# Ledger of designs, part 43: VHH binders against q9m2c9

Target 1, 358 residues: q9m2c9
Amino acid sequence: MACIVEDPQRAGQSNETQIALISGVPDDISKSCLARVPREYHMAMKCVSRRWRDFVCSDEMCDYRNEFNLAESWIYALCRDISGGVFLHMLNPFSSRRSWKRINDYPYIPMREGMGFAVLGKRLFVLGGCGWLEDATDEIYCYDAAMNTWFDVVPPLSTKRCYFACETLDGKIIAIGGLGLNPNAKRTWDIYDPLTRTCKSCSDVNIVPEMEDSFVMDGRIYIRGGVGGSSTAVYSASSGIWERMDDDMASGWRGPAVVVAGDLYVLDQTFGAKLTMWCKDTRMWIHIGKLSQLVMKQPCRLVSIGNSIFVIGKDCSTVVIDVENVRKNKMNGVMVCSSIPKTWDDDIDVISCKSVAI
Below, E stands for the ipSAE of ESMFold2; O stands for the ipSAE of OpenDDE; V2 stands for 0.75 times the mean of E and O plus 0.25 times the DockQ between their complexes.

## First folded at step 15 (VHH; framework vhh_7nfr_2)

Design a113 (at its last look DockQ between E and O 0.52; V2 from the best seeds 0.00; counts 0 for: pae E 17.7 > 2)
Fold by OpenDDE, look of step 15:
Structure a113 (fold): chain B 358 residues (1-358), chain A 122 residues (1-122)
Amino acid sequence: as target 1 above (358 residues)
Amino acid sequence: QVQLQESGGGLVQPGGSLRLSCAASGFTFSNYAMSWVRQAPGEGREWVSAISGSGGSTYYADSVKGRFTIARDNVKNTLYLLMDSLKSDDTAVYYCARSTYEWGYMFSFDIWGQGTQVTVSS
């Protein structure tokens, strides 16, 4: 039961003769109507009135859209340019003109490396990181996708971290391992709980140092680290314990990973770009197909929307893989993919990518 | 320019009381939830209290519940924190912050004041 905690911004709307959202229309109907407006127009909607803005930016809006199955997933990429500047890029995959757009309102994180990137609801979180001359940080920044605004978040991480794994599980943000001033940081994880407004640090000897990759599947967090990704661990929220990952599964985890409809896919970039799938039943990795190197610049990150995998590489070069189609249409091992070209001239490295549904 | 300025901090004995103020400028004050956040030496920032734009709803951290009272005057564009029964653990720099409601009881902040020092010592 998601305790509908009243938005402190909303609760103050005293019974004053609230100007109707839409003149002559009951608010419940108005809200239903507004919630049906495509996401691409939400920015414009916010300009109509304060009440419109408040509603569009509200969790209520998201609830309506989810109820109506109208939520649209957009892709967000945390990127670094040649200057070392970190910024957020956004892609609307539903647009006829698929192009990446830079979100300019990120004042806070010049030249950081090793940051965590997580999504919770309609919000993106950038966590921790370090600079060339700066130690690891415990700072948390939040981007609200509906508001299109950056926020500072408190409390910070319990432990200053960089190059750590970051995932969302059960409404919490989990920061795992990494480097920092605290030598024990690499064997700890932080649980950021928005409900309690706390960040708790825990330790487990099974946490691997030097995190390279992570994913969530079936309510578990999988992490890979160590020299060449040789170490893996699995966290179960139910037990609160980290365990060793299955050796067979770990053996095929040789690149960015993404879960699609409960199945694990890995882009093996050791010899080209090969998409592989973990078969739970056979406990084997299955080769799905190869990506052309012409359309993808490494290093790549993966994000999934529905049945599609977005492979996002350097300069935000994007390849879209329909998993269903690829399974059906294996032409000589080459996957039929759609590509989204680079739209800007700057050298951009993609640090991490996530999707946000609104 | 959007600005928040805290005042009212100082030295107080355990069990004492203080009143903090935060003057807001450069934005429509009543349209935003406001919060107090504190940072003790060597510690991270801790959310203390929040109040809705209208002032109709107030929120408190468990650590200050029953002792602190958040209030606002939208005419004066001022946020207040009444702190009673102060403890040594309340020693911190207190910041005023423009707030937004996130998930559950989580708050985010986009504008900060410079902070005011509160020291509780015998």
Scores: ipSAE 0.030, ipTM 0.451, lowest interface PAE 3.6, mean pLDDT 84
Fold by ESMFold2, look of step 15:
Structure a113 (fold): chain B 358 residues (1-358), chain A 122 residues (1-122)
Amino acid sequence: as target 1 above (358 residues)
Amino acid sequence: QVQLQESGGGLVQPGGSLRLSCAASGFTFSNYAMSWVRQAPGEGREWVSAISGSGGSTYYADSVKGRFTIARDNVKNTLYLLMDSLKSDDTAVYYCARSTYEWGYMFSFDIWGQGTQVTVSS
């Protein structure tokens, strides 16, 4: 009798033929091998086939890499050029040739000010904003770092806003305060929950009306605002309540902030660029060191990867500081790293920076 | 060439029913989640419903739950929206959209159809 060896799954499909990920290798073994390839080569892998592209971009691969401690964090900077155009730069901090690269596949993002920038998993979100002649918007754009492409996002924010604080906490994006046609926007926050496909708006009179900066620490969102940054507040996701920030802690928050392993660091910009750390036990700010103006041009943004703080200034100039020894009460040397702009006449402002682990 | 083309819109009395279709071409239809999104004049886009590539999972906005049914035919490469118990608030241009990913139940869309007008009027 005739011998027919057919894949039952293929027999249940149309004319399609499922191509193996790697010839002669079961797909589950192929996926294990592909997931171990360093992230710097993922772009090339996406060009091999549609199946490779789908896997490299999948949640399955990202989850595997996180589970096995293979995930690599890259830094993304939301930037503006002299013409007012908005774009992303990306830095692979693990590359031997550390350089910023402009992302090619961005959609047209209208020329805007005061946008929110948040990370959720492998995705970056640009939210809201306004122009000189435009009201605030509720639009959301999403960049998927695994796919290296932009998408429209629906539903939009519940409240049109610009110049607001924007952070991710407990798998949700929280847009806080800011300006818009609704005067109450200053004291509202939107909670974007991707699991339920909802965006809800909340209100509290204790929210600081003029947003300047924010950070997330220990399950709470800290915001700073008011004239000259004189007002602060803290949002606790567990209670949904806004409370006053510790006055001693707030007193040293005079510049961009970042959290490394539960410790708060601030680049104090009041005179020069001084890196300080909040010590909870003594309720004091500890001076760690100054950054040379020869290496770093203000304004600066901070992002952390592991025990390293990346200080990113104008034109994407970058300094890397390893704080492992400072965290363990040892002096830490300053590691300096400066990126070369793509063109010698780039005049690039860095709006915000985030890291994405894939 | 990737294309989505909606049809089946029109004028309907309140309480009536309507079926929308979206013909897909130029890509492997069954590999993509698909959505219906609507836009009333002068308003932003409102996501209405989504269906997984296999058709095994369906999602609905609260405003349409129990009244609308999303379906797909992966042999004919066609997405459907069956609308029952239509209300004046359902008046909008309805777009078929291809999703390239879902985070939780959130959808991001890269390809849109031209839209089909649905008008619910006495």
Scores: ipSAE 0.000, ipTM 0.222, lowest interface PAE 17.7, mean pLDDT 78
ESMFold2 (binder alone), look of step 15: mean pLDDT 86; pTM 0.880

Design a114 (at its last look DockQ between E and O 0.35; V2 from the best seeds 0.00; counts 0 for: pae E 2.6 > 2)
Fold by OpenDDE, look of step 15:
Structure a114 (fold): chain B 358 residues (1-358), chain A 122 residues (1-122)
Amino acid sequence: as target 1 above (358 residues)
Amino acid sequence: QVQLQESGGGLVQPGGSLRLSCAASGFTFSNYAMSWVRQAPGEGREWVSAISGSGGSTYYADSVKGRFTIARDNVKNTLYLLMDSLKSDDTAVYYCARSTYEWGFMFAFDIWGQGTQVTVSS
C-alpha cells in the first residue's frame, strides 16, 4: 500500500486556468501518456514544465505506473567511503549500460554508523546511527527517488538508536532494538504508522540486542542479533508479539538474507559465498550454489527484484543471480551469474541496499 | 541562495500571544508548502503547522490546534504563525521550513531557517 503522502502543495490548486499538461490533450490522457515514459527519462520530464515536474514527482504518477504495470525497480545502496562519509548510490538494472551512479550527496550525516535504511513507497529513509564522538541519534533523513532530493523528517525517532533493525511492514516503518543512550532501547521497537499518524514505542523481552540483520517474509519481521548472530526473533503484526525464531531456520541464517517470491535466500559467507534457500515444506536449508570470489568482494548485501537477487559487495561490485535459472541450470555447483563491474576508484563499503519502484 | 529567516520570537506570559514571521528568499515561495517546526530544550523536533503553497490548505498539530494560526503572504514571500493562548509547553525554538510532503505523522523538509526563540514564562 503506497503510503498516501499528501502533498500539501497539491491541496491549493486553485481552479486557476491550469495550463494543460499537453496542449490540446485532456489532462487525464496526458497523465496516462506521461506515466508510460520510462523511469530513466523522468528527470528530463521534470524540466519540461512545473506541471510536468509536479506530476512526475507525485504519488499519482506512481499510481498510474503501478496500474499500468510499468513501475521500475532501481537499487539504492547506502555506502561509506574511506573518509567515513555516507553516500547513496543508485543502479538501474534495466539499463543497457549497467553502472552505479552516485546520487545527491548525503547532506547531513558525516561518519555515521549503525544507521537504519528503509523504503516506503518512492522514498528512502536513513534513520538513527551514531558517530565516533556522538551517541545514538534519532534523526531521520528521507530521499525521494522521484524528486531526487533529500529531506529532513519530523518527528524524529521516538528512541535514539544505532545498530538497529529497520524494516517496512504494511506501510509502516519499524525500528527494532539497537544501541542507545537508553539501556532499554535494546528491548524496544518503534512503529511509525502514517495512516494513523502515530509513532508507537513498545517493549518486548524477545527482542535481541545488537541487530545484525533483518528481513520481512510472509508479513513477519525476522531479526538476528547477538554475538555471532546467535539470537533470533520473529514479529507478527497480527499478534503484535515477538517470538523465538524456529531453530532450524535460524541455524542457516548465516549471512545476508533476501526474500524472493516468498522464499528466503541467505548468502553464507563463512566459507566462500554460498547461496542457500530455506525450504518451508521440508524445513531445511538447501544449497543453491556458489559464487565466485573473483567477482564479489565481501562484505555483501542482498536485494531482490523480481526473480533476481543482486549481490552487492565492496565497491558496489554486483553479481546478479537469476533464481529460476539457477534452479534449472546447476553447472557443477557454480551459479551462472552476470556481473556489474566496479565503476569507481574509491574504496566503498556497502552498508545497506534497498530497491525502489517507480 | 535559498534562505529562510524567522523573526518575532520573544518572552511572553502564559495566555499571551505572539506572531512569528519567516522571510523566504531564493525560490518561488508560492510553489512550496511551508511549515513551522519547534524544538524544546532536550526534546526532538515537533511539527507545529503547515500551509499549502497557495495558502488554501492548513494543517495543525493537535497540541496547537485552535490556538495557532498559520498564514502566508505570497507577495511578500513571508510565512506567519499566529500563536494565541500560549502555554509553558510552547516554549521552544521555532523554525520555518520548506515542506514537501505530509506523511501522516511525518513531514519532510528540505530547507530550514535559523529559528527564533519563544519563551512562555510567568
Scores: ipSAE 0.381, ipTM 0.709, lowest interface PAE 1.2, mean pLDDT 86
Fold by ESMFold2, look of step 15:
Structure a114 (fold): chain B 358 residues (1-358), chain A 122 residues (1-122)
Amino acid sequence: as target 1 above (358 residues)
Amino acid sequence: QVQLQESGGGLVQPGGSLRLSCAASGFTFSNYAMSWVRQAPGEGREWVSAISGSGGSTYYADSVKGRFTIARDNVKNTLYLLMDSLKSDDTAVYYCARSTYEWGFMFAFDIWGQGTQVTVSS
């Protein structure tokens, strides 16, 4: 049995003639109707019947919504509380009451540092990490954002890792560098495919030894590492090789990065919080504006939805920057932004943030 | 109440055999796919084998293929795992689990047994 990828979007086991999704309506039409319901109501739809739950949570539903531009992006923050417990918060940025909600933390993820956080479709992966007195792990936890459930069994990484770069590219999760029991892990990467249990381990001298940050742009993974971000490298998915990063581009990468509509933005925190953008045509960094420290608790994580950057700090305090509008509407060099209330939980560290479109 | 109860574990020499059983109650057993999952000390859970509700389709992890056989008796509401040619790395707690959701080699289960210990001594 080389592949055990079976009709994964189904929970039902019946071989008999199926009951219609909507009485008196062909299933194709019913699916079209259900797929158009806004995401905030999907939880209620799952309570109607097993067939509704199976469809709402299916890859078919997700694919339909993406094809017809109906997908809605919600933000998920991987968080750690004061006790060291790891959990997820989620934010529906389109809700009339925009607030962070804590996702049930079952199964309990052990206390860990240096974990990877990646998205593949409607699924969030928490990878690796290490404990205070524990070596790195190869364990992976996976949350399905449509089913609102954690998987109980997830194939592990091939290499135990912590403090590594973790990105999704071409339907696979790439875990790059980091620390572990194997001293060679620092210059290796794994290509993890959860559908096939394939996890290929590769090495290259251009991989930096300690990961500080990464982003994906134009089919490539950019990484920054070393002391103070002194080392950079680029992974090209099409060739499977590592390349040198453009020196001019690297010189401005001095903080968290995010890609918005194909353009690279960096929040430079060296001398205050300044948002800059890499202009590909001129090969120069363009100043967008300054983010006031009184508005935002550093350190920050960035995630984009549409033309907006969500800056997420301690306790999930959140500032929303519409990058086009902010460039036009600055007040004395300070960006005009909106905010989202912090979570109700105290002393929450935000490890990483990703968006999931469903 | 929905319950799964494993039995049949024990201490076995390498190359030996064991038969694990899982008695199901409180639900229509034949309507659900079932799995065996194992967990070695200090390790994560590892899926071992699955069988469809009817018993017509069986699936195995590569680590156990050819050595383990999953079966079910829908009259007795019992799931089985016949384990042959046991190795030391088969030592684990073996759980019977009812499937709710699958994607590739990732599994979510809603009902678990208490587990039965299998120890393969050298």
Scores: ipSAE 0.414, ipTM 0.770, lowest interface PAE 2.6, mean pLDDT 82
ESMFold2 (binder alone), look of step 15: mean pLDDT 85; pTM 0.873

Design a115 (at its last look DockQ between E and O 0.31; V2 from the best seeds 0.00; counts 0 for: pae E 2.1 > 2, grease 24.5 > 24.2)
Fold by OpenDDE, look of step 15:
Structure a115 (fold): chain B 358 residues (1-358), chain A 122 residues (1-122)
Amino acid sequence: as target 1 above (358 residues)
Amino acid sequence: QVQLQESGGGLVQPGGSLRLSCAASGFTFSNYAMSWVRQAPGEGREWVSAISGSGGSTYYADSVKGRFTIARDNVKNTLYLLMDSLKSDDTAVYYCARATYEWGYMFAFDIWGQGTQVTVSS
């Protein structure tokens, strides 16, 4: 249930003769029309009028676009440059000119490491982290993709954390484990609930101490950590308990993971780049294919849109894998992929990648 | 330059009242929702209250509901917080913040004041 977040700015729209969104057109029709405009033009739309801006940035806009099945998923990458600066990069995968673009610089904490990166609705969240001279933080920053603006979020995390797993589940942001000043932080998770405006800290002994990777599948959060990724746990929201992950499943989790249409894919980077899939029925990992090392610079992160997996490596080098195509066309074990070349001269590391649909 | 400046903080006895003010400059004040956020010593920031740009809608944390009143004067570009029946737990630095987005009951802020100290002590 998409919590219709009423923009408090909207509630105060006094009956003042609201200038029509579009002259001579009822607002409902206008909104319907505006919602059909491709996402690439939304920035320009915001320049038309205040009302346009407000609408384009509203949850209502998103609702319309979802209803019309017009929501477009763009990829956002949290990146670090050689200076240690943290930036967001954006890719429109639907563009004919597929290129990464640097978006609004991370405004608040240069050289932060171990940050969580989460998406909720049209917003990206950067959580926690630490600096060379700074201990773990509890700070939460939000980037609204529609507004193209950064915000501070209140309340902060209940526990200062860095190098933790961060996922969204059931409208909540979950920060799991990590390092911090509190030695107990390693066995805790925070639940950030926007409805209650609370961040609750919970503890469970089954939480792995050093987080390496996480994913959400079938309403559960999977985490991997420890030395060499030897420790795994699964959280079920229904039970509120962390359990040990299946050994067979855990054994194949040897790299970045992504869920596509309910199936788990892992990029095993131990000996090249191998895409593997977890088969739920057979409880086996299936080899899907190999990626050419020529087109991908490690370390890589994964994000999925529809039936496509985006493999994003160093310098935002991107390989796009169509899962359906790969399943059908196994040409000699090499996956047919499309690549998006590096557009920047700067050496950048991809920390995390997420997709936002608007 | 966009700026928020809080005032009105001080020492008050339990059960007392205070009025906080926040002067806004550098932006169209009426176009933005505003909030009060507080931070007690050793604690994280806590959202206290919010008001829509027009002032037509107000929101309160459960901890202050019925005791605090948020108001604004868009002509004076000033945000107010009337605090009644103050408790020791209300001791905090109170910040004025520009709220640009309401996400359910969670608010996002892009501009902060320097804060004003409120101390409730007998």
Scores: ipSAE 0.160, ipTM 0.599, lowest interface PAE 1.8, mean pLDDT 85
Fold by ESMFold2, look of step 15:
Structure a115 (fold): chain B 358 residues (1-358), chain A 122 residues (1-122)
Amino acid sequence: as target 1 above (358 residues)
Amino acid sequence: QVQLQESGGGLVQPGGSLRLSCAASGFTFSNYAMSWVRQAPGEGREWVSAISGSGGSTYYADSVKGRFTIARDNVKNTLYLLMDSLKSDDTAVYYCARATYEWGYMFAFDIWGQGTQVTVSS
């Protein structure tokens, strides 16, 4: 990188005055220069000085990169190995060397099922879950993708939960329903804000369905429960109101879902992998293609970056689908696909996937 | 070399008090948030309390709030934990830790002390 390196000793010796980020350059200009460095080099920048590390890891840098359309989205997969250990894989999908890499520096997360996985800004949260012989937990683990480290202290949930819906909306993480030591956990949801250590528990006896899958669209959390999506509900986090989901929309939600630029896509793997899209204007599900020629083992997880859908299966085997033409209605039913090889590790289950833009 | 050294642990009866100290060296103490973390036999580490670099903000786990007080002396480069109304459940090795990164009530630690034993038994 063409950025000036701050001397750590010089920075420490300036206790009475603030050291400039780049000598002889106003800090606002320096920040603009540093914010343009590609994300793959940010770890090296953090070694220059404490001021550089603080800026690289700051919300201010993230805001600068978003403002100037410089943010780079990387994909993080929450995985379980054969021993039951839980860990992260990461992927930079834009590099020429597109391969999954295991994040080696992780806390041991014991054998757990039914955990939530959510993103808040540049931070990834693993919430709750239960062991085979252990009750549900309120524990939360958090990975900071800018600092590239796990927090050692993370405030817990108000309610111990497993097998629950977990989504981020309006700067907060919403943990909905599920199982727990309290048999009424399925009637509750937690609104979690780790910045203020706020975790409010809410309840409604009649509105929260049994949780199977969820997605966020248009400021609302959509939830599917029951066998084959027989029970659905919609939650508006801004108002706290539960509503019923459109019956036509619900009828086509038969697999993992992802939202791309406000459009809902679902992968139905019943009798072959089929990608469909909900068209709001016509109120119809549109079949846009099959992945039967690109056989993937169930279960698959979906994540989007730009107009690309990443279909991530066992061992992180990945198919990338470009839906720009479908979304713009230029070539109906045409899918442009590419693949990313599985990891070197064998027999890895992918629990959930999220993207983080920095 | 960055170093943290705890002291002040010992045996005490239930309801008693102790003051733990953590001497810091090798870094600018006031630039870092500091924390106490404890570990009971056979259990994982449990966060106890944290204090900002300036000392202006303090944070406590629910299990110790109202009974424990965290403080720092940036002149002496020393972190303290005043423990009142001690219970048998407070028995643990208490570690001093330096936060390399913090966000709200979340902390990542890079330097740990060797710990000091606190035993509460009648």
Scores: ipSAE 0.454, ipTM 0.788, lowest interface PAE 2.1, mean pLDDT 82
ESMFold2 (binder alone), look of step 15: mean pLDDT 86; pTM 0.876

Design a116 (at its last look DockQ between E and O 0.31; V2 from the best seeds 0.00; counts 0 for: pae E 2.8 > 2)
Fold by ESMFold2, look of step 15:
Structure a116 (fold): chain B 358 residues (1-358), chain A 122 residues (1-122)
Amino acid sequence: as target 1 above (358 residues)
Amino acid sequence: QVQLQESGGGLVQPGGSLRLSCAASGFTFSNHAMSWVRQAPGEGREWVSSISGSGGSTYYADSVKGRFTIARDNVKNTLYLLMDSLKSDDTAVYYCARSTYEWGYMFAFDIWGQGTQVTVSS
């Protein structure tokens, strides 16, 4: 390790001087070492050299970490302040003192309602929406979580939309239904691929009009819409087919939903806040536990990391619920949870939450 | 000192042609994707066209496809925009911009030129 024989094939080929990533170590070995550093320290690694910055922010590093099961998921909350401005908060759940941090970077996203929020790899997308006096837009904003920056050019949707369902599946973003200048926006969906600038608009009579909520489970997108969430449908992206949702499953979908290890959980806020889980085998909703109303303000959003559900309310007040083996270890009337302090950004509404693994 | 300097703007009649140039200095030009962005009076900035560092990939806004051609000369460190079949809607200040990062059809810019005025009079 004290002496490395250099490859003679690299001698004299260019006038440029190449600085090794780590002195005395071949670059392929150096990349393997750097890719194993916990995500918490990636910002500091970007300060070591230009070569380190380029590698830390690269798709190569992200792909390596995913391949070797090293990826770490952080939570991003799309938020609105009292002035109507839209911005991101970020939570590192692995930090010893877990706290929300505001992303203070450009761009300013104008005051809009009914926007979509989706994740594709290390990138977060804010899609569409409408203003007070403005109809829906096809504009998209994209934040790269490894580069810690917003793109200036992002291809738009093919259909202007607001109050629509928005999910990622099979490497594409799917924007479903909603309102817009297109008279059929209610029953259409866009399949958006930013890598190829492919955006296909499709239609189906089974799509509900105004979207209330959605989730992805087992390669399918579930949507709920209409008056009081009365209409439900299921989309299989691989086949492009819309189907009816199981009536028993739909009956318990009375609040925000999240999928943990293939199991559907719903926070039913009709009478207090009850966490329930859909059991496929019995076709019944199972009561998991009840949240104290004193620690959470509505509306709440759900996101999962591992076996933990993060319930995120106003001002990013957060309760973390461990649901490991909940079906096997049912504790009626008692739930194991912890809390994360609210932000210092007063009077913040949380529009949507997603996790990004790097 | 990183700099971008546009030139070649002017007044033309509808259906006319112009060639814009952008001279780059202070950085390794071939390592960066480059773009043209325009701004009409009273409007926001509108992306026009982009080209990869090598010149192998080009991208165009729908409003200019088939009429505009982006090109680069990595020996002279110069970016070009060849504008044909000009319309009154093309009247704007045209800026060149350097990408700091790109992914597919997405670009982030860190350096902008001063701009050059293009006026198409009916």
Scores: ipSAE 0.353, ipTM 0.698, lowest interface PAE 2.8, mean pLDDT 81
Fold by OpenDDE, look of step 15:
Order: sequence, then structure tokens, then C-alpha cells
Structure a116 (fold): chain B 358 residues (1-358), chain A 122 residues (1-122)
Amino acid sequence: as target 1 above (358 residues)
Amino acid sequence: QVQLQESGGGLVQPGGSLRLSCAASGFTFSNHAMSWVRQAPGEGREWVSSISGSGGSTYYADSVKGRFTIARDNVKNTLYLLMDSLKSDDTAVYYCARSTYEWGYMFAFDIWGQGTQVTVSS
């Protein structure tokens, strides 16, 4: 459910003789036409007119594109450079010239660590974190991918957090555990519900204190933390309760995780880079293949688009794995992957990766 | 340069009224939704009210609904907050902010003023 972000700017469309979006064309048709323009041109579209800009940046645009099945997922990586600066990088996977691009600089807090990174609709959220000399924060920053602009978000987190899990579920942003000034924060989670306009803070003893990784699968949030990732928990929105994760499943969760078409994949980085899949039926982890260290630099993060897994490592070195192809073509244990080479000279660590569909 | 400057804050007794103003410069004021956000000592920022670019739509937090009125003059590039029936709990620094989106209880802002102090005390 796309969080209907009501743009307060839209409500005041007084009946002023609104200049047609396209001269001589009804607006509904114009909108339909504009919505069919590929995402790579949306920036240029915003330059045509104010009305074009407003529409392109609107949720209505997204609605049209979704309706037409034209939404394009781009990858966004929250990155840190050697200076400690935090930046967003973007990859258009549909481009013939697949290259990472640095987008609008993180405007507010240099050298933040332990931030949450979440996507809701067309917006990316950077939440919480701590600095070298600063305790955990409750600050929330939002990047609108359509507007290509950063925003501060109010209200902030209910609890100051760093090194916490951050996920979106059912149109809500959920911040889970972490460290903070409040010793109880590590056993709490916050639910931001834009629909009900509520922020709920809850506590559960099953929440792991130091979060390492999280993912959403089948309407549940899975978290891993503790020393060496030894602690796991599962949240069900239906029950509102955290439960212990299945031991068999937990045992194979030894790295970044991603869900593709309902299946869980983990990149085990303990001895090289091994892609494994959780088989729900057999309750076993299946080895899918090994990735060459020549094409990726650890540590890596995972993001999925369609049937593809993007493995994004240091310096945004990227390997693309087609899961369907890998399942079909088990050629001698070697995964056929495509690689996107490093485009930057700077040493960049990837903190987190998400995809945004517009 | 894009700038927001708040004024009108002060000390007022419970039940009193204040009018806050925010002067905007450096951008097309009428094209942007504007908001008031407040921060009490030791507390997080709290959204108070928002108004659409045209002024046709207004939004209020439940805590101020019926007491506060947001308005704007697009000719003067000024945002206003009329605060009636003030309570001690309304004591805060009030910030003017350029806003873009409402997400339920969450609002997004890209430009902030320096804030004006409102103190409600007997």
C-alpha cells in the first residue's frame, strides 16, 4: 500500500485556469502520457514547467506508473567514504551504461554511524545513528527520489537509536532495537504508521540488542544480532509479538540477506562469498554458488529487483545474479553473473542498499 | 539565499494569545506548503500546523486543533500562526519550515527558520 503522502500543495489547487499540462490535450490524457516516460527522463521533465514538475514529483505519477506497470526500480546505496562522510549513490539497472552515480549529498550529519535505512514509496529514510562524539540520535532524514531532494522529518524517532534494524512493513516504518541513551532501547521497537498517524513504541524481551541484519519475508520481520549474529527473532505484525527464529533457518543466516520472489537468500561471507538459499520445504540451506572476489570487494550488501540479486560491495562494486538463470543453469557450480565495475577512485564502504520504484 | 525568519514569540499567560510570523525569502513562497513545528525543552520536534501553498488547505496537530490558526500572505511572503487559549504545554521554540509532504503524523521539511521562543507561564 503506497503510503498516500498527501502533498499539502495539491489540496489548494484552486480552479484557477490551470494551464494545460499539454496544450490542447485534456489533463487526464496528458498525465497518462507523461507517466509513460521512462524514469531516466523524469529529471528533464521537471524542467518543462511547474505543472510538469509538480506532477512528476507527485504520488499521482507513481500511481499511474504502477497502474501501467511502468515503475522502474533503481538501487540506492548509503555509503561512507574515507572521511566518514555519508552519501547516497544510485544505480539505474536498466541503463545500457550501468554506472553508479553520487546523488545529492547527505546534507546534515557527517560521520554518522549505525543509521537505519528504509524505503517507503518513493522515499528513502535515514534514521538515527551516532557520531564519534555524539550519542544516539532520533533524527530522521528523507530523500525523495522523484524530487531528488532531502528533507527533515518530523516527528523524529520516538527513541534515540543507533545500530538498529530498520524495515518497512505494511506501509509502516519500523525501527527495532539498537543502542542508545536509554538502556531499554535495545529491547524496544518503534512503529511509524502514516495511515493512522501514530507512532507506537513497544518492548519485547526477544528483541536482540545489537542489530546486524534484518529482512522482511512473508509479512514478518527477521532480525539478527548479538555477538557474531547469534541471536535472532521474528516479528509478526498480526500478533505483534517477537518470537524466536527457527534454529535451522538461523544457522545459515551468516551474512547479508535478501528476499527474492518469496525466497530467502544469504550471502555467506565467512569463507569467500557464497550465495545460499533457504528452502522452506526441506528446511535446509542450499548452496547456490560462489562469487568471485575479483569482481566484488567485501563487505557486501544485497538488494533484489525482480528475479535479480544485486551484490554491492566496497566501492560499489556490483555483481548481478539472475536467480532464475542460476537455478536453471547450474553449470558446475559457477554462477553466471554480470558485473558493474567500480567507477570511483575513492574508497567507499556500503552501509546499506535499498531499491526504490518509480 | 533561502531564508525563513520567525517573529512574534514571547511570554504570555495561560489563556492568552500570540501571533507568530515567519518571513520567507529566496524562493517562490506561494509554491510551497509551509509549516510550524515546535520543540519544547528536552523534547523532540512536534509538528503543529501546515498550510498549502495556496492557503486553501490547513492541517493541525490534535494538540492545537481549535486553538491555533495557520495562515499565510503570499503577497507578503509571510506565514502566520495565531495561537489562542495558550497552555503551559505550548511552551516551546516555534520554527517555521518549508514543507513538502504529509505522511500521516510525519511531515517533511527542507528549510527551517531559527525559531522563536514562546513561553506560557503564569
Scores: ipSAE 0.196, ipTM 0.609, lowest interface PAE 1.7, mean pLDDT 85
ESMFold2 (binder alone), look of step 15: mean pLDDT 86; pTM 0.869

